# Ledger of designs, part 5: miniprotein binders against q9bqp7

Target 1, 240 residues: q9bqp7; the task's number for its first letter is 96
Amino acid sequence: VPQNWFPIFNPERSDKPNASDPSVPLKIPLQRNVIPSVTRVLQQTMTKQQVFLLERWKQRMILELGEDGFKEYTSNVFLQGKRFHEALESILSPQETLKERDENLLKSGYIESVQHILKDVSGVRALESAVQHETLNYIGLLDCVAEYQGKLCVIDWKTSEKPKPFIQSTFDNPLQVVAYMGAMNHDTNYSFQVQCGLIVVAYKDGSPAHPHFMDAELCSQYWTKWLLRLEEYTEKKKNQ
Key: E = the ipSAE of ESMFold2; O = the ipSAE of OpenDDE; V2 = 0.75 times the mean of E and O plus 0.25 times the DockQ between their complexes.

## First folded at step 21 (miniprotein)

Design t21 (at its last look DockQ between E and O 0.03; V2 from the best seeds 0.00; counts 0 for: pae E 8.7 > 1.5, placed apart)
Fold by OpenDDE base, look of step 21:
Structure t21 (fold): chain B 240 residues (1-240), chain A 80 residues (1-80)
Amino acid sequence: as target 1 above (240 residues)
Amino acid sequence: SPEEYLEEAIELAREAIRADERGDYRKAILLYFKAIELLFKALEKETDPERREALEERAWEYLRRARELRELLREEKKRE
């Protein structure tokens, strides 16, 4: 049990979406703070085994692609991921948002992959928006808050070249999602609460993306794990 | 060894975090990319599917963080 238990859900916030469809999704800028990001916490609390596995993958990729090839690959992967998120932001943003839809951004296998998911996405509340948990003292940048199949979710978009049919295959992504949920639910910049999470794994080849839906119960389970990771991070920082 | 590459990648990620804390987003981004490069080196040598998947996921997380930092850097440039 976490020593510093804090609820993922805010009892003071109504689950009732304020009936006003926000005409424009929230986009709160991430502020530079001494406050750790969710990603930072997760990265610094990875097990030695997890760290080892990641490094092994890199080495294998370098062996296969060469150093220059790997650099190029990494750059391309990053660029593809960036473009994918930019494309999604463009798609999910109201049409009146001045960003000329670069039609080229929409022509990707990843965008094709998520089309069936996007059909079930509505009521976009936030896009690329910062969240801060004031009490637990962490920050993050969410990809999206929207309704998925009628349920308000924190949606995290992931790109993969390999199938990830199981939520367990998404590594710390569930922790990231619930961390964002918990932060948003207690961030004064947000007037609403989320109870569900969604991890969408998009594929480069345009194959149907895998949606990993996280109900309130599953979110609560991962929230406990997140709190443990946050405590571990805090302890490590005190010992440094 | 894959383990050595992972350890080095983790160290680079830690440095990236420190750079981020200092507001040096550019340096942090570069460090994350370097960390990702090491993770790919680890993957080249990693034969265990579970370990490989973990490496891949970590690489993606570093990419995500680098993306977040790029956004911050972009916002700073707009203010400038």
Scores: ipSAE 0.013, ipTM 0.243, lowest interface PAE 8.6, mean pLDDT 84
Fold by ESMFold2, look of step 21:
Structure t21 (fold): chain B 240 residues (1-240), chain A 80 residues (1-80)
Amino acid sequence: as target 1 above (240 residues)
Amino acid sequence: SPEEYLEEAIELAREAIRADERGDYRKAILLYFKAIELLFKALEKETDPERREALEERAWEYLRRARELRELLREEKKRE
């Protein structure tokens, strides 16, 4: 139970889109400032087990690839993720047909992996858009806000080279989604709110992506866990 | 099952130490990794905080040694 609980949903804000949706998806630029990002908070509050498992994975990879091979591997994983997100933004943007380079970005296993998910996605309201929670003092950059099977969601896209993601990574992914949701619901740049979340894990070999849908109750449960991580972060910074 | 996982982890760690002492560092590292996996299986069902701490510290010890052995392998390769 957090000492400084704050609601994830905003009772003064509608969860329905306006009667008309004439605008392109929102893309609020991320402002560099002193307040922490969602990913920074999560990284700085990792459990002992999470730190241990990441270090074990790193040591295993370096043993197999060598130190230079590991550096190349991590750089390539980062670039694959960046290209995946760029491709998704192009596919989901209403001006996609005007960009010839989009065709080359579309040729990947990750994009093939999510095709069945994308068929259920509509009503895109935001893409690669900044969110800020002024009261709780954190920021983030969400991937997508759109309807999934008729439910308006904060959608987070993840890449994985193996079909079975590591359990610890999946554990923190829900916290990331609800942190973005809470920030968006209390950010004056947005006129609506979102009550559901979706995490989509795409695979390099094109295997069907795994969706993880989060209804409002599940989001509220993870929101409580997020508030505890944020509280832990602020306590650690006080004791520097 | 948690007791069986712990016993097996101890056996693998003993094998890792023997490989370590004879200079078979790659084998030692892989055996340490397997011992760690079994310690984490035992931890999934352990409820005693003091015993959890002991198992976690043992897993950290094996990981630190595996990291050190990898460094020794790298230094050995450089001399070759």
Scores: ipSAE 0.013, ipTM 0.485, lowest interface PAE 8.7, mean pLDDT 81
ESMFold2 (binder alone), look of step 21: mean pLDDT 82; pTM 0.784

## First folded at step 22 (miniprotein)

Design t22 (at its last look DockQ between E and O 0.03; V2 from the best seeds 0.00; counts 0 for: pae O 8.5 > 1.5, placed apart)
Fold by ESMFold2, look of step 22:
Structure t22 (fold): chain B 240 residues (1-240), chain A 80 residues (1-80)
Amino acid sequence: as target 1 above (240 residues)
Amino acid sequence: SPEEYLKEAIELAREAIRADERGDYRKAILLYFKAIELLFKALEKETDPERREALLERAWEYLRRARELRELLEERKKRE
């Protein structure tokens, strides 16, 4: 149980956009601050076993590929993720005039993988937008806020290659989403709030992506776990 | 049992040392990875926090040795 519990939802906000919200998706710029990011908090509070398993994976990869091969592999994975997020931002924003770039962005197994999910996504409110929780003192950069099957969600897009270890930071994906939700719901740059989350895992080979929907109750449960991780981070920082 | 898995992991680590002494670094590395697998089977069955910590510390010891041997393989390849 966190000592400094704080609610994920803001009763002074609605999940319905009002007339003051622009039709163009919000993109709040990320400002460099001394306060920690969501991903930093999660990285610094990984269990000893999670840290070990990541290092073991790294050493196996380097044994197979060599150090230069591993650096190239890592660079390629990063580039694929960057292209995927760029493609999704393009698809979900009002840009229809970049035919050549759109065609190159659509040449991706990951984009094929999410096509069935995108058919259920509408009402995009934010893309690649910064959030800050001023009371709890953390920041983040969320991927997307949109309706999924009629429910307004913070949507987080994840890529997966086969083979990948299941024990990577994927255990923390729900915590990342609810941390963004809580920050957005208490960020003065936003006039609305979100009560649901969605994690979409896309596959390089184009296999149908897996959606993981989180309703308000499940989000509240993960929010408690996020608060514990934030508390652990704060205590470790105090004793460093 | 966790004790049986730990015993087997130590024997694999000893075999890894013998492979290292013969200059068969790749075999030694793979034996250390197998020993780590057995340590994690023990870890799955162990509930005592101190024993769990000891198992994980041993797994780190084997992983550090595997990394050192991999670096030796890289140095050997560069000379040849």
Scores: ipSAE 0.346, ipTM 0.814, lowest interface PAE 2.6, mean pLDDT 84
Fold by OpenDDE base, look of step 22:
Structure t22 (fold): chain B 240 residues (1-240), chain A 80 residues (1-80)
Amino acid sequence: as target 1 above (240 residues)
Amino acid sequence: SPEEYLKEAIELAREAIRADERGDYRKAILLYFKAIELLFKALEKETDPERREALLERAWEYLRRARELRELLEERKKRE
């Protein structure tokens, strides 16, 4: 049980999306400060098990691709991921703000993969927007806040070349999502609250993306785990 | 950005390889460790699990190579 418990949901905020669909999604810039990011907290609090899983993944990838192939792969993963996020931001942005859509960005297997998900996405409220939890003192950059199948979600977009069952088992992705949710729900820059999360895994070959929907209950469960990670991080920093 | 750190790390690793080719194992080891530091900085910013895994895997690769070079360096010292 976390020593410093804090709720993921803000009781002072209405669960009902205020009818004022902002015509333009929020894009709050990330401020560079001494406050740790969600990703930093998660990285510095990785378990031995997580490290082991990554090592096993590495060995498998090296076996499949060779060492040089693996080097190339790791470089390409970042590039592809970046392009995918840029393309999604372009797609989800209002038409009036659409910079000249690089048609090349839209011609990707990842974009094809998420098409069926995008059909269920509406009411985009934030894109690539910074969140800060004022009390728990962490920050993050969330990909998207939108309605998925009528439910307001923090959406996190992921890319995968191959189906990797262990990605679904990684505790860090759900933790990241709920961390963003909790921060947003208590960030004064936002007037609304989210109760759901969505992790979308897009595939390079254009196969249908896998949506991992997180309801309020599941989010609450992962929130507890997040708080434990945050406490561990804080303790480690005090001992440094 | 994570991509920028990755790019810098790769460049350092390339320099490490060049140092290795010249037999400057000490320099190569230092460069690999510096590259690893940059990869960890990238990890602090990277949210995508697959990309994070890729960063970690690259870091392990550099560490492995650095360890190998350390062994070679020690062997060379024993021969001197």
Scores: ipSAE 0.012, ipTM 0.272, lowest interface PAE 8.5, mean pLDDT 85
ESMFold2 (binder alone), look of step 22: mean pLDDT 85; pTM 0.813

## First folded at step 23 (miniprotein)

Design t23 (at its last look DockQ between E and O 0.87; V2 from the best seeds 0.00; counts 0 for: pae O 10.8 > 1.5)
Fold by ESMFold2, look of step 23:
Structure t23 (fold): chain B 240 residues (1-240), chain A 80 residues (1-80)
Amino acid sequence: as target 1 above (240 residues)
Amino acid sequence: SPEEYLKEAIELAREAIRADERGDYRKAILLYFKAIELLFKALYKETDPERREALEERAWEYLRRARELRELLEERKKRE
């Protein structure tokens, strides 16, 4: 139960962009500010159980791979994720020359994995774009705002390796999406709002990606949980 | 049952300690991980806050020891 509730949706904003809006997706640059990012808030408010499970996973991986092997593994996973997001931005951008320069960026199992989903994506309004909640004082960098099967969504792209699942912060993925939504809906750089979310899990081997759609009701449920995490973060930082 | 999981976790931890004392650190680490898994199964149905905290603290103790043993294994490899 948050002490200081704030609504996720803005009643003064349309949930449909104007037909006369420019067709070029927004890309608001992320500014280095003192206020916390969504990902930092979530990382700093992990439960003791989440921290415990992550540490156990880390120790098991180091036991199996060795310290140097684990460093190489995590570096590779990070690079693959970075390449995936860069490729998606290129694919969804109207700038065709970026695609030609980075042809090898577009060749991965993850990109093949999402092709079916991309056919349902249209009306791209923002790509890799900063959001700031000007009242609650947090920032983020969202992956994509576009229509998915006719519904305007904040879309978050996730990678997963074939088929040996690793521990993820699955509780936090929906929180990340709704935090971006709330920020966008109360950010003066944006003239419209979004009421839905989509999490897309792509697979390294090219297997069909799994979409997880979040309607307005589900988003509101997770918004309450996000507000609790933000309050926890704020209280923790006051005591440092 | 939660009671059986807890008893098995304690036995695995005792076996882990014996392997630890013999210097068989890889075996000890894996046994500690199994004991931790059983502690999580015991926690699944536990509703008493003090008992939950005690079981969580025990799981942390085993994890800290497993981490120490893994670091000792790495140090042994560096000397060789």
Scores: ipSAE 0.160, ipTM 0.705, lowest interface PAE 4.7, mean pLDDT 83
Fold by OpenDDE base, look of step 23:
Order: C-alpha cells, then structure tokens, then sequence
Structure t23 (fold): chain B 240 residues (1-240), chain A 80 residues (1-80)
C-alpha cells in the first residue's frame, strides 16, 4: 500500500467524458525543471527482473546484429518512433496545420497500422501536452487526449516490430498512461478529467495495431502500482 | 515443475561451458540464453523466496557469462 496515497481522479472535475469538442487541442509546453518526469521515475525504478530481461534482450540482439548493427537498429527504431509521433500529431491536429504536413511522414507502415484506430478517435483535446502533478511532484508529456469509441482517454502511441496483443506485453506503459491521467486530472491547466486510458501498439509492417483499452477500474489498479514506483523513486533520491 | 526447469537449465549451462571450452562462443551464448529462459519459467512457478533468489542469482550469472562471451566473440571478429 502506498504511504502517500493520492486519488487518480479529481472529484472536483466532471466525470462526464463528453464535453464539447475544443476547437483547438491543448498543447502545454513542457517545462524542464528539477521535477522528475514519469519516464525517469519508471526507468529508475525498474525491478531487477525487468532490467535483467531488457539486458538479456539486448545481448541477444547484439548477438544477432553485432554491436554496430545493434546501434544502428536502436537509432532507427528511435527515429521511426519519433517520426510516427510527429505524423500522428499532424494527423490529429486541426486542418490548418495540414498544409505544413510533410507528406513523407505519413508514408509509414506504422501510420497504416493505426488507421483503423484513428477511425474511432475523435474529440481531440490535447496533443503532445505537458502535465504536472503538483502534489505528487512529477511531470510528463502525454501524446494525446481524445475520445476513443466515445470514451475520453489518455492515448499513448507505441511502435513495435513484434506483436503485443496483451496489455501485459507493454511493460510499464500502463503505468505511464495512468501517471499522465492522474497528473492531468489534477493539473490546473486542464479543466476536464479523464477516466480511461488507451495504449495503441502500431506495427512497422502495417499490420493492424493493437488497442489496449484501460477502463477506470484497471486504471485505478495501475495507479496504485504507479504510486509505489513514485515512492520508490523518491526514497532512492533521498538516499543519494 | 520449477525443479525440472532448473535441472534442464543447469544442463544447458554445462553444455554452454563445453562450447566455451571449444571456442564456440556463439553456441555457448545461445545455450546460456536458453538456460535463462528455463530459469524464468521456474521463477514463474516458484513461490519460495529463497528458491526464487537462487534462481535469479543463477540467471544473472548466466547472463554475465553470456555477456563476457559476446565481448570475446566481437573481439575475435575484429581480428578476422
């Protein structure tokens, strides 16, 4: 049980997912400060087992690709992910930004992969927007807040070369999503609340993306886990 | 059973050592990885904390050895 329990949902905000569509999605700039990011917290609080698994994967990849090949692979994956997010931001942004769209960004297997998901996405309220939880003292940059199949979600877009049909296969991504949700729900820059999360795993080959929907109950469960990770991070920093 | 997975993992590690002794580092690395996979299967089923710790320690040892062998393998490739 977390020592510093805090609710994921804000009782002062409306639970109604269907608010009027904003004309322009919010894009709050990320302010870099001494406040840890969600990503940093998660990275520094990985279990020994998680670290082991990642290292094993790395070694296997190096065995297959070589050191230089693995570096190239890693760089390419990172670049592809970045381009994918840029493309999605462009797609989900209002039409006025369409004229400046690099058409080359739209020509990817990942974009093809998420087309069926995008059909169910509407009411975009935020894109690449910073969130801050003032009480719990963490920040993050969320990918998207939009309605998915009529439910307002924090949407996190991921790229993968391998199928991830189960949410468990997304490692700490659910924690990231709920961290963003909790922060947003208590960030004064936002007037609305989210109760659902969505992890979308896009595939390089254009295969249909896997949507991992997180209802309020599942979000609450992962929220507890997130709080524990945050506490662990805080304790580690105090001891440094 | 966890014990069966452990037994098999140990056997694979022994084979890895033999491969290492023969200079077949690639084979040794692969065998260690396979052994690690079995250890994780054991861990999945093992509930005893002491046994779990022992399994984890063994897995880390196998990974360490595999990493060292990978370095040796890369050095050899650079000389070729």
Amino acid sequence: as target 1 above (240 residues)
Amino acid sequence: SPEEYLKEAIELAREAIRADERGDYRKAILLYFKAIELLFKALYKETDPERREALEERAWEYLRRARELRELLEERKKRE
Scores: ipSAE 0.007, ipTM 0.211, lowest interface PAE 10.8, mean pLDDT 86
ESMFold2 (binder alone), look of step 23: mean pLDDT 83; pTM 0.785

## First folded at step 24 (miniprotein)

Design t24 (at its last look DockQ between E and O 0.96; V2 from the best seeds 0.00; counts 0 for: pae E 2.0 > 1.5)
Fold by OpenDDE base, look of step 24:
Structure t24 (fold): chain B 240 residues (1-240), chain A 80 residues (1-80)
Amino acid sequence: as target 1 above (240 residues)
Amino acid sequence: SPEEYLKEAIELAREAIRADERGDYRKAILLYFEAIELLFKALEKETDPERREALEERAWEYLRRARELRELLEERKKRE
């Protein structure tokens, strides 16, 4: 049990969007501060086993690609991810705010992959928006808050070259999602709360993306795990 | 059994050392990776914390050796 327990859900907020909610998705900029990001917390609290598996993967990749090839590969993966997120932001943004749609950004296997998911996405509330948990002292940049199949979710878009059909295969992504949820639900910049999460794994080859829906119960379970990771991070920082 | 997997892993590691001695770094690396896979199979069945830790330490050692050999292999490629 976490020593510093805090609820993921805010009982003072309604699950229903208030009529006063702006029609335009929120895009709160991430402020650079001393507050750790969700990503940083997760990275620095990886288990020894997780670190090992990652290192093993790296060594295998380098063996196959060479050092330069691996650097290029990692750069390309990063770029593809970035472009994918930019494309999604463009797609999910209101037409009036559509910057000149680089049509080239929309012509990707990843975009093709998520088309069936996008059909079920509506009511976009936030895109690439910063969240801050003031009490627990962490920040993050969430990809999207929208309704998926009628349920308001924090949606996290991921790219993969390999199938990830199970939520367990998404590594710490569930923790990231619930961390964003908890932060948003207690961030004064947001007037609403979310009770569900969605991880969407898009594939480069255009094969149908895998949606990993997280209901309120599952989110609560991962929230506990997130709190433990956050505590571990905090303790590690005190000892440094 | 975990012990059997460990035994097999150790044997593969010995073969890796022999491959290293012959300058067959790629083979040695692959053998270490195979050894690591066996150690993970052992870990799946091992419940004793101390034994688990020992298995993990051995896995790290094999990975370290594989990394070193990979670096040597890369250096050799650069010279060719």
Scores: ipSAE 0.569, ipTM 0.886, lowest interface PAE 0.8, mean pLDDT 91
Fold by ESMFold2, look of step 24:
Structure t24 (fold): chain B 240 residues (1-240), chain A 80 residues (1-80)
Amino acid sequence: as target 1 above (240 residues)
Amino acid sequence: SPEEYLKEAIELAREAIRADERGDYRKAILLYFEAIELLFKALEKETDPERREALEERAWEYLRRARELRELLEERKKRE
């Protein structure tokens, strides 16, 4: 039970698009300031079990790969994720092909993995766009706002080497999505709101990605959990 | 049932200590990981907050020792 409850949706804002929709997706620049990002809040408020599981995984990986091998592995995973997001932004943007971008950006199993999902995505409203919750004092950089099967969603793209067929397997990803959603719905840079979320887990071998759709009710449930994490973060910073 | 998992975890930890004393660091590390897995199974079924905390503390102790042994194993490998 949050002490400082705040609604995820903005009743003063239309949940329907304006008649004069933008022709280019929004891309609000990320502001550098002292307020925390969504990912920072989640990282700093991991549960005891999350911390333990991460450390156990790390030690097992280092035992198998050595310290240098582990550093190379994690660097590669990070770069593959970065390239995946760059490719998706390019695919979903009405922009022309960049001269320095080669087709290697688009030649990945991850991109193949999401093709069936992308066919259901339309009406892209924002790509790689900053959000800020002025009242709750947090920021984020959302991946995409678009319609998925007719529902306007905040969409978060994830890569995974292991199958994630159930939303419970995505750990804090639902919290990340609803935090972005709440921020966007209360950010003056946006004239509309969203009530749904989507997590898309893509696979390196090109296997069909798993979509995890979150309707308004599910988003509200995760929003409560996000507010608790934000409260925990705020209290932790007060005691530092 | 949580008691069964805890008893098995303690037995694996004792075996890990014997492997550690012989210098079989890789074996000791793997035994600690197996003991930790059994402690997690105990935690899934345990409802008493005080007993849950004790199980979590024990799991951290085993993981800390496994990390120390992994570091020793790497130092040994560099010497060889």
Scores: ipSAE 0.420, ipTM 0.812, lowest interface PAE 2.0, mean pLDDT 84
ESMFold2 (binder alone), look of step 24: mean pLDDT 83; pTM 0.788

## First folded at step 25 (miniprotein)

Design t25 (at its last look DockQ between E and O 0.80; V2 from the best seeds 0.00; counts 0 for: pae E 3.0 > 1.5)
Fold by OpenDDE base, look of step 25:
Formats: structure tokens, C-alpha cells, sequence
Structure t25 (fold): chain B 240 residues (1-240), chain A 80 residues (1-80)
């Protein structure tokens, strides 16, 4: 049980999405402060087992590709992910729909992969927007806040070369999503609340993406785990 | 049991050492990883803090050795 419990949901905010769809999605810039990011907290608080699994994967890849080959591979994966997020932002942004879309960005297997998910996405409220939890003292940059199948969600887009059919296969992504939810729900820059999360795993070959929907109950469960990670991070920093 | 996993992990590590001695660094690395996997299985069942610490220390030792062997393997490849 977390020592410093804080709710994921804000009781002062209405559960009903205010019907006023903002005409333009929010894009709050990330301020680089001494405040830790969600990503940093998660990276610094991985279990020994998680570190091992990642290290084993890395070493196996290096054995197969060599060090230079692995560096190239990781760089390409990173670039593909970046391009995918840029393409999604362009697709989901009303303002950019009017600009000459770089057709090359839209012609990707990843974009093809998420087409069936995008059909169920509406009411985009935020894109690439910073969130800050003032009380718990962490920040993050969320990918998207939108309605998925009529439910307002924090949506996190991921790229993978391997199938991830189960939410358990998404590593710490559920923690990232709920961290963003909790921060947004208590960030004064936002007037609305989210109760659901969505992790979308897009595939390079254009295979249908896997949507991992997180209802309020599941979000609450992962929120407890997030709080524990945050406490662990805080304790580690005090001891440094 | 945790003890059985530990015993098996130690045996794999011994095989890794033998592979290293033969210059089969790839095999040694894989054996160390398998050993570490067994140690984590042991950790899932071990409740004694001192025993857990010992298992963790051993796991990290095997990981360090695997990384060292990887570096040696890459250096060898660069010379070829």
C-alpha cells in the first residue's frame, strides 16, 4: 500500500465530458524542470527482473546483429516511432488536416495498422500535451486525449514489430497511461477528467493494431502500482 | 523449490565457464542467461531476505559475466 496515497480521479471535476468539444485540441508545452517525468520515474524504478529481461533482449540482439547493427536497429525503431507519432498528430489535428500532409508520413504500415482504431476515435481534446501533477510532483507528455468508442481516454500509441495481444505484454505502458491520467485529472490547465485509458499497439507490417482498453477499475489498479513506483523513485533520490 | 532452481542455475553457470574456456562465448552468454532466469524463478518462491539477497547477487554476477563475454566476442569479431 502506498504511504502517500492520492486519488487518480478528481472528485471536484465532473465525470461528464463537457459537451463543448474544444474546436482545437490542447497542446501544452512541456516545461523542462527539475520535476521528474513519468518516463524517468518508470525507468529508474524497474525491477531487477525487468532490467534483466531488457538486458537479455539487448544482448541477444547484439549477438545477432553486432554492436553497430544493433545501434542502427535501435535508431531505426526510434525514427519509425517518431514518424508514426508525427503522422498521428497530423491526422488527429484539425488544423493540420488543411496543410499539405506529407504523403510519405501517411504511407506507413503503422498508419495502416491503426486505421480501424482511428475510425472509433473522435472528440480529440489534447495532442502531445504536457501534464503536471502538482501534489505528487511529476510531469509527462501524453500522446492523445480523445473519445474511443464514446469513452474519453488517454490514448498512448506504441509501435511494435512483435504482436502484443495482451496488456501484460505492454510492460510499463499501463503505468504510464494512468500516470498521465492522474496528472491530467489534477492539472489546472485541464477542465475535464478522464476515467479510461487506451494503449494502441501498431504494427509495422500493417496488421491490425491491438487496442488495450483500460476501464476505470483497471486504471485504479495500475494507479496503485504507479504510486508505489513514484515512492520508490522519491526514496532513491533522497538517498543520493 | 528455490534450492532446486539455485542448484540448476549453478550447474548452468559451470557449463558457461566451460564454454568460455573453449572460446565459445556465444554459448557461455546464453547459459548465463538461462542460469539467471532460474535464479529469478527461485526468487519468486524464496521468502527469506538473506537467501533472496544471495540469489540476487548471484544473478547480477552472471549478468555481468555475460556482458563481459559479449564485449570479448565483439572485440574478436572486429579483429576478424
Amino acid sequence: as target 1 above (240 residues)
Amino acid sequence: SPEEYLKEAIELAREAIRADERGDYRKAILLYFEAVELLFKALEKETDPERREALEERAWEYLRRARELRELLEERKKRE
Scores: ipSAE 0.048, ipTM 0.595, lowest interface PAE 2.8, mean pLDDT 88
Fold by ESMFold2, look of step 25:
Structure t25 (fold): chain B 240 residues (1-240), chain A 80 residues (1-80)
Amino acid sequence: as target 1 above (240 residues)
Amino acid sequence: SPEEYLKEAIELAREAIRADERGDYRKAILLYFEAVELLFKALEKETDPERREALEERAWEYLRRARELRELLEERKKRE
């Protein structure tokens, strides 16, 4: 029950892209500024249980790998995620440049993992694009806006080395998607809105990725939870 | 039940302390982790704010000790 509820959808905006919209996906640059990002809000409003689970996971990993091994592991995971997102942006861009570098970028278990999902993705409207909620004052960088099985979605790509990561937050991935959705729907850089979300979990070994589709009703439920997290963040900063 | 989780957590913590005192840091760390997990299971049903705070503080003390012991294990490896 947020004190300052705000709608996720914008009634003054079409959910169908304008016929005059450009065919090239939007890529609004992310600017460094003082207003909080979605990921910072979520990180700073984790429950005590979430903080405990993350710390326990970290200490278990360091116990097994050593500090240097853990640093290498986390660096490698970060690099693989970065390459995965770069590959997806290249694949989904209508102006792809055919180079040997792009071929090496495409050689990944994660890319193999998402192939069956990509067959259902079309009408790409935005890639790696900044969003700002001008009223609620938060920013983000969304991965993709495209149609999935005919429904326009904010799509978030996640990598996983195992089918169910040990530290996976049960609430935060959907909150990230709806926060991006709400920001995009109220950002003057976008002339349309989205009502659905999609989280795609890709696997390192190439196993078929798992899609998690979020219809408008489910998005609205998670939007309420996001507003509570944003409200909590705001109150913490006022009382510091 | 919450009472069963709490009792088991306390026993695991005592066992962790004994392993800690013997210098068996790896065993102590893992026992502290298990004790903390049980404390948070007990907290799922706890509604008294004062008792919740006490259990949370205990859980964090065990986790801090586990982190300290892990750091000691790393330092022992570097000396060897």
Scores: ipSAE 0.343, ipTM 0.776, lowest interface PAE 3.0, mean pLDDT 83
ESMFold2 (binder alone), look of step 25: mean pLDDT 83; pTM 0.785

